# VHH binders against q54mt0, part 3

Target 1, 331 residues: q54mt0
Amino acid sequence: MRPISLRLHERPITQVLFNREGDLLFVAAKDKLVSLWYTTNGERIGSYQCGGVVYSIDVSQDSKYLITASADAKARVWDVSSGRQLDSTDFEVSARSIEFSQGDKQILVVTDQVMGCQAKIHVFDFDKDEVRKLNKSYTLPSPQCKITQATWGPLNKTIFASCEDGAVRIYCTEKRELIKTILDHNKLVTRIEWTKHRIMFMTCSKDGTAKLYDTKTLKLLRTFDTGRPINAAGISPLKPHVILGGGQSAESVTTTKVDASQFKVRFFHIVYGEELGGLIGHIGPVHSICFTPDGKTFATGGEEGLVQVNHLDESYFEFDDDLVYNPPVQH

## First folded at step 1 (VHH)

Design B17 (framework vhh_brivekimig_d4)
Fold by ESMFold2-Fast, scan of step 1:
Structure B17 (fold): chain B 331 residues (1-331), chain A 126 residues (1-126)
Amino acid sequence: as target 1 above (331 residues)
Amino acid sequence: EVQLVESGGGVVQPGGSLRLSCAASGFTFSSYAMSWVRQAPGKGPEWVSSISGSGSDTLYADSVKGRFTISRDNSKNTLYLQMNSLRPEDTALYYCAKLGYTSSWFDRSGYPMDVSSQGTLVTVSS
């Protein structure tokens, strides 16, 4: 129940991520480090040193392998327990997003868009029993704009890409072609987050909204309007709750007033859209939110380099959402 | 089913040594990184050391570096922790763990709840 503050990183946090078991917390930051912590007590286990800003990380289901995408134009594979780098793949531009497929047989890597090089989504084969140089399986057609994140759809049948132009683009992995474009946001889409079993997804945008969709029909179900840029969403696997985080970019300057209420993480009922509460924990924009798979803990990472680990108390789990919004008898 | 049985704990004077053992069964031992975790009564679990599945790489908490040595024998499905220069602060129940176990290992009182092992008690006392 007591929040744990992790104060190792000297630069903005880019991603916080729990492993499948929820006992390990990985933290990626712009100081070129990924740090590893025990979830229960916040004790630091180790670190993984990259050659540039670490933008994105993922961990295998068995917690044996960590993958990192960094500004030094490398995607790396690490042995979690030893901290040893097992492999690295070079690109001509920064690697911006990385993720294991469901079952850990492939890895997707998003590369940046710069003058003379278009953004790409590369897919590599991965053998967890014998880690070798990553072999590229295929590259998807460029959307001809920057991609902020790509993530595997249900059963690896699709890849979803959030884009700078406000679009979410969906690719068929079998046909290796763009099959759908969603144009509901009017500014950069920062993040895509999945509900349990990937039956619904949420998009976060600099337009101040987060949007909830049915994965199968792609129907827009709910819009959450916070009035401020949204960088991150954490979706509870246990309660019908979502946590939204964001705020104005720290790049926008020193003259920005330190008003902690602007960087409050806000809790919403995912179905009804009602705001349930919020927590103050950061003095700058929140960039990443992640729940443990058991739903008992969530972590937030901020612009100031701070990570907050929140163990949810018993009163949270006893809150009766249905009694408020869907009473059993209505007269 | 995964089974881990710790042994080798006891009462020792400050500056003394102990060697802990963990006998593993019910999974392919050589395929998993293994860790030692300790817990004093009323405190949360503290990671002590980890070793890769092959045994080629090891990691240590700053509090035990230079004093403790982790090792494994994959032919015997056994994990070891050699503890030298023991201090009163090392007093705890010691557990071996397969990397990737859920934090549900520990109940709300800070004691292990869903593993079949009882741990091995190390008391450093004069």
Scores: ipSAE 0.000, ipTM 0.109, lowest interface PAE 20.2, mean pLDDT 81

Design B18 (framework vhh_7ubx_2)
Fold by ESMFold2-Fast, scan of step 1:
Structure B18 (fold): chain B 331 residues (1-331), chain A 123 residues (1-123)
Amino acid sequence: as target 1 above (331 residues)
Amino acid sequence: QVQLVESGGGLVQPGGSLRLSCAASGFTFSSYAMTWVRQAPGKGPEWIATISSGGSTMRDDSTKGRFTISRDNAKNTLYLQMTSLKPEDTALYYCATRSPYDYIWGSYRLDYRGPGTQVTVSS
C-alpha cells in the first residue's frame, strides 16, 4: 500500500506523535505550527499556533491536552478538541523538549544552553481536572552542556537526558540528583525512544549509531551502525522491529547531487540486528518516527516538511520471525 | 540464482536424533538470516528457528530444548540438530532465506525456500 502524504508544513518537521488511542496524529514543525490529523485517512482536524519553532510536543493519555516547547521561550498547554491555549510558561531561553510524566501529573521542560544560561530540566505539577498556571516543582542540576531531549524513566522514578557531549544522563526524581552517566556515544545524542512498558530504550546519535539498552541494568544490548547521523527511531510494539531515520542536514551537504537512498528509513530486527529493508520517501533528513500503540501504522517526518503515514500491510504481519510463515506467499 | 537444498532426513525411532543440513548457493549466505520451518501432513507450516547472519538465534518454545539451529558460513550450510524425536515431529523440513534488502514492506516475503527433507518418526 502507498503511504498517505501530509503536505501542510513548508518548514522542517521536528516531531510526529500519535496519541494513546492511535487515532490522532500530531505534527510539530519549524513553521511555528502544530497540526492535527486523523490517522485513518489523513484528514486534517486542526492546528495550534506557537510564536517560534516548535521543537517538541506531547499529548496526555486521555488526548485532552497537548503541550508544546518552542523557540519563543514558551511552554504551552492546549485544549486538543477546541484548539484553545489554556496556559503558557515563560523561560529565559528556548524550550527544547517537553513530556508528560506517566499518569500525566507532572511535565518536564528542557531549556536551551546559551551564553549566560545553563541548560536545565524543569519539572512542573499538572492538574488535568483543572488546568491552571503551571507550578514549578523542581529543577535538576545542569549537565553543563546542551540537552537535546529529556524523558521520564519507568514509574517516573528517573529522568533520562540525551546530551550534546554524547552522554545520556540519568537523574533520580526523588533525590533530584544525577545517578548515572552513559558514555557509549562519541557525538551528540539526538533522541531516546522507549520500547513497550519502557523495558528497553534506544539512543540515536550523530555518530551514525543507534544503541539498545536494558532499562533495569543499563547494559548495552546492541549497536545499529548506519554510517549516517541518526535523528529518530521508531520501535514497533508488535514486532521485534525498529525503524531508524536520519541523514545529514542541508548545512552539512558537501555534494551537488542528492541520492534519496541516503534519507530512507531503515528497518532492523531488534534482536538479530539484521537490516530487513527500507522505505524511500523523503528528499531530506528524517527527524521523527512514531508508531501507533497498536503497531499497525507508523509516521515519519522530514526536513522537507513532508509527513508520511504508513499503514502496514497484512503481509508484514504474516512474516513474524517468532511465528509460522504463510505457505501461499512462500510458493 | 538462489538454491537451497535440504538433506539429512529419514526414518528414525522415537527418542532418536537427526541432523538436517541446508546447502546454500547463488547468494552471499553469510549476509542472510536463515530459518527452519516444518510442515506435517494435513497441517500448515510451523516455524522452528531462525539464526541471524551473526549467529543470534530465535527458537520456538515447544522445540527449543530438543532442537538446535546453527550455521557454518565458510561452508554456506545451515544445520538443525534434532534430539529426543517424537512421532509429532514427523514433517517435511524446509530451510528458507530472509532478505535484508527488501525495500517494499507491503511485499515482505521470505525470499526463497528449499524443496524440503522428510523426517518420519515411527517405530
Scores: ipSAE 0.000, ipTM 0.133, lowest interface PAE 17.0, mean pLDDT 83

Design E01 (framework vhh_7z1x_3)
Fold by ESMFold2-Fast, scan of step 1:
Structure E01 (fold): chain B 331 residues (1-331), chain A 126 residues (1-126)
Amino acid sequence: as target 1 above (331 residues)
Amino acid sequence: QVQLVETGGGLVQPGGSLRLSCTASGFTFSSYAMNWVRQAPGKGLEWLSGISGSGGSTSYADSVKGRFTISRDNAKNTLYLQMNSLQPDDTAVYFCAKTYEVTYSGSTYEYTFDYWGQGTQVTVSS
């Protein structure tokens, strides 16, 4: 069988996201809509309507709450099952990134940088048993540039921010201050993705590379060079595989020629860095990739508004990914 | 200029063994997955085995699992296929093939090859 194609959105997909159980797929798009689908069959369940482009979404661990960050300068909390909006928080500028903390006790929101307003990371308290207006806990110091994404570090002790200037900035949540800056990329960092248990992280950049780091030491372990802007990474929780997606938009090139192969998602071995293959499915840049927590399915979302859902079969899991590396001398 | 040259074929009796080699040139050998594919007389192509660029991952068709072993030596730009317990049904021309694309269609892997060797004949007969 072919992948399941989801064709509801007529504007670019900004994010695809599976819930913890992997049975639900949420899709955010520039048409102001978040759609909800069953993972197994691609049947549409419902939608959540925002007032502007939806840039970022997250779902609570129990799948009861959806949070959205949108261009109408609002962060919203939704009841997943009913589709009812439970709360909204107003900002002076677009909300660009949003994420639940581990354990769902707090929510971070990134706001845009415009003339007269600096980019900020705001942290709010969240009570799942009594959802009311979000209470702001604190705001982190601005990096003085646009933030593309912020994400909680291990045990909520840090927040990592990918920035327009090519930096990844790490903040201490207890001290509420910047503690580290990583300057390995020379262009905008588009995305930060975690491996299982957040022991490693990957950064994606418009410089054509994705970089893998050890979370504890912040040491660069590997660079994946695709030669094309990278917008997204999906990291398998089950296999030592990463899927990289991106590509240059046709409207940004001076020619009218478009080669669909330049938008294929590419599979790499995360430890050895070798390319394992790819998937052709989009006719424009891929903006988001997400694996189910069991590693058996992944979804891709593209510029054309298409979402592809790929169920991995037995042959994928039978592939022997070098279970043991034995150096000639052992100590 | 990409070139793949297979050697090691020949006549062998049932139950015997052969080792095929494929020497590659004109591309960065260690950066690409490599494959063995065969074509028996009057039949289509049958994919047999694949190996990742590093050699860390291998896969086999059910018809050869337990009998054939794929390996590579990246320092020598050489791909190998060790064939044990050969059967008359293993009679075919064996090709070395460079992976262009491994696509996942949602249910199965599809292998696409951009370069093939000339092939080496293996005949299993008494």
Scores: ipSAE 0.000, ipTM 0.105, lowest interface PAE 21.6, mean pLDDT 82

Design E02 (framework vhh_7mjh_2)
Fold by ESMFold2-Fast, scan of step 1:
Structure E02 (fold): chain B 331 residues (1-331), chain A 123 residues (1-123)
Amino acid sequence: as target 1 above (331 residues)
Amino acid sequence: EVQLVESGGGLVQPGGSLRLSCAASGFTFSSYAMSWVRQAPGKGLEWIGRIYTSGSTSYNPSLKSLVTISRDNSKNTLYLQMNSLRAEDTATYYCAKTYRVSYGSKTYTFDYWGQGTTVTVSS
């Protein structure tokens, strides 16, 4: 696979995200800008300017609306096609994580923890046919520590929160209370990623591991140990493959040479745990990985402001992941 | 009805070696890939490795240098050889037939079966 390099941002990339159709790539960065690109050729389409570092973004299923969470203590709703800001909601502190519910009827927003203000998860109602001022539906109890990300569980029945203390906390959306705490990581959990239909989830941690869980039972199924902080996971919707990315922050690396191998993304068979290979493309920590819904393309975003778009070869999809189990028949 | 019976656990000294066995019945053992998983006290399940019907193996990268999985289809038995055991290897070890998950047109399986056998690494 030959990557397309997108070099617009001169500050760290915080998130890369494909829309449902996979034809659009959104890139959030610390330079206060969200950029929009065509997936097929890397042509830039537009941009959305926030008032602070953009930490988190999400796009509606119909690709009409973009939502952003930023360091200027605002959550914004944007019209994708026009670039117009449709609404904004103010907080007392930075907005760190944002996500549409399944079906786009609600939006969750995570706010930061600072002296005198606890981290919170706020839920707002959203009407896609008539975008009005966002109305808060409820706020969940604080875990009394920083939340790095929150994400909707299956059928919007739960919200999962990855936390600075190493916990993953699960809230019931109907009862609006904490129902489960997972304590398998011993350092900050950076990210939660879903498999197709949210039947399993991966957690990424600064402890150097990613962990795979069954969503229904919350049983820990597998641990992937890379020996390096993990910031991101991309899970293929087509093949049983996961891509893990991370590395230490640039300011924590004191070597006189940049060893690009410490920032490579690593491919694993998600079911059997076998490492399939790696890709070198960044000279700093990888912060975000996303697959297109068709599984044919993935994007990575790094500390240096680089986005790499990788279109997977036809030969990659022809490879039998069960080749050892099901040897090829010769004729 | 699938039955898996693990055995061979016990107390072992740090740095020691141990071999676990799993006796399988109720299915055509030679036709299925088999796995070992473990659970340390108060922790979640950790996948150790898998052996395919061909005899080829796939291991958890963190454990690859410490374990070897083998099988004897004539005895319907799965084995786990562990070397250089550490206190952190103290766990209940489970023999597993794979459970079902689907990706694209293929179905992958992984399942937890058997009562487990306990390994304690201490002096």
Scores: ipSAE 0.000, ipTM 0.241, lowest interface PAE 12.0, mean pLDDT 84

Design E03 (framework vhh_brivekimig_d4)
Fold by ESMFold2-Fast, scan of step 1:
Structure E03 (fold): chain B 331 residues (1-331), chain A 124 residues (1-124)
Amino acid sequence: as target 1 above (331 residues)
Amino acid sequence: EVQLVESGGGVVQPGGSLRLSCAASGFTFSSFGMSWVRQAPGKGPEWVSSISGSGSDTLYADSVKGRFTISRDNSKNTLYLQMNSLRPEDTALYYCATEITVYPSGTEYTIDYSSQGTLVTVSS
């Protein structure tokens, strides 16, 4: 375990994302740039320049295409290897969230809610064999509040939207309508993260909690209470661990400095909810956490523009979560 | 590349007026809302005012309501802030921002850290 610090961006990191093979790390930031790095050594490969804050990115399963959503009201498609912009789609307001559907046949884009414009989820058709101007398939009904993120449910049958009012709204992609609203959080939901195969999902909130749900039943399985706003969750695909990150957001005005320990990323057992430890690495709020698909590496991105890449050592994988857990005495 | 260049700041006496300008380039200016954000020495950033992409809707912080007027000229890609009845507490670096969201639960905005801002000093 030797963390690698990536110090290119001088503005807040908005998202860190590994590709499906885990050999490439993409970093989106408020300085309008997406940077690309080798996971193994932290060597920078290249960059993709947008016209505004880059809020959200996703990469195709074959690592050939990168999509970006940015504050200049554009969604862009990029050729990963060459760095060339292949297409761009214009919106009336900032594009806040973007994601490929499972199988990369469609792209969802969330547009911001600002004065005069309601937040919306737009769905576009995508042909990865012949990239052309994105054709809009449909737009979902506005929740009439800001959407922080939208993400495809299992088999693309649903779209989940995390909202500023504390709700998670679930839309049917076939009927193109709202089918369920989850009201367990009482403050802005910052992020939704999936476990492997999307069997469960985690929600992160400014209310200081992260909540774990069964995807099929939508039953709340566990609440992780950190007492501080949570901006990000990384869920290990290999071990029953979740990493939570956050801290007070930069838009919150304060005259006091906060202890760096308030920005510590914290490890929890996902099933039992026990805190297993934590890492100090950021001097501001952590905004994004991502694991490689093999579970051997995770990255964190922070307010200060720092990205930490953590290669997990053999001692971490030798830790037997089942042998450490001592079930409570039956009562 | 999005570029925002602020101008029009200066030193003015209490009760005076200033007009700030923000020249925008690198994006479709009329397609999204614009905001003014200020930062006084030793304090965090404070949202001041917002205007919709069309210019039909405006919002103001309670501290400046009735004294400041936000406007835009989409043909010139320029945002303005007319500041009247200036007070010492208005002393700050003023930044224009491409994105801002005002919620019942708070304010979220972005400041272009590559921008110099324009300094407004209200003193005798």
Scores: ipSAE 0.000, ipTM 0.173, lowest interface PAE 17.3, mean pLDDT 82

Design E04 (framework vhh_h_nbbcii10_fgla)
Fold by ESMFold2-Fast, scan of step 1:
Structure E04 (fold): chain B 331 residues (1-331), chain A 128 residues (1-128)
Amino acid sequence: as target 1 above (331 residues)
Amino acid sequence: QVQLVESGGGLVQPGGSLRLSCAASGFTFSSYSSYALGWFRQAPGQGLEAVAAISGSGGSTYYADSVKGRFTISRDNSKNTLYLQMNSLRAEDTAVYYCAAKVTYTTSGTKYVEYDYWGQGTLVTVSS
């Protein structure tokens, strides 16, 4: 079926994110705005206005709270339903990445690296039943380079940080120290994405590759080489498919179909590594891709400010799997 | 490094029984390390076929029609070992049996391309 185009933002999209139920889509952009939409029809529900470029967002499991990290050096907590700002925490530099821990008891915030200030990962306590000013629990040692994203490892036992130097650094949350460094990429790592239950993770890099790892062993399982910078990966929770998006930030583009194909998102079989196809939808680099938790819909956000919402059709779910063994439901 | 090592194969007469074991190292048999564990076989000169699979939780099993009622798949998470109990063996069960682990989500568990890690195989010969 035809995709739903969301045309509100006039500046680059930085992140698209579905809630746990998949019925709500949050969109962060460089125009300082986070917008909220119904997934099913693309109807706009509301907006959350920050004081600078919004780099990163996350939403609580109950969909009640939205957190934002922005270029005005603030991390904010918002009430989703009312649009009211409940709390803000000030930093000395831009807040670049933000994420709720599993179970929503803590929030991590990554701050930028500028002259005179090292990049840091700050961890704050969060009480969803009584939202108060965020209390800092701890700060992790700086990698002494820019961190593009940090994300909670399985059961909140670790924090993974993607870095400008090409490393993925893994910190122990109990000991509050660096425990592992992965040096497989030779350029900036843009993003880390989890498979279902965080048993595997994928790294995206400006080196033109995405790499799939086993979370427990940190063994490199596959490399997906697109030949172009990769900004985003969307990993299906339902099919063994990954969608990779990217492209060069400085490219001049036209509105012709041929030029638009330069920025298509590319589908790969995650196990087998084969390219399955692609989708044209953007006229500039794709910066963010997210699947709904049921795997039936994905969204892409691009440099042009466009968000495409793609409801996957019946033929997609019949593709590649002729199954006498039904997958077990995990409870 | 992830390894799967099969054992328990051998020569058996028609109507006999064998128990195959698959010992895993480098990962654990949890839903966070494996979504499915399975047994596949390849008869001489033939392709791979799925024999049996068990979910990462252990709550769901699959059996090929040719082995239903004769074979039983089970797992022991404390020993990190997968088993295939083969009863009422027939000449047609003669094959190399492979243990395999699937760490990707929500596919069938019956297609060999979906499995990430494979053992070296163990030969089962059913002959008088």
Scores: ipSAE 0.000, ipTM 0.113, lowest interface PAE 19.6, mean pLDDT 82

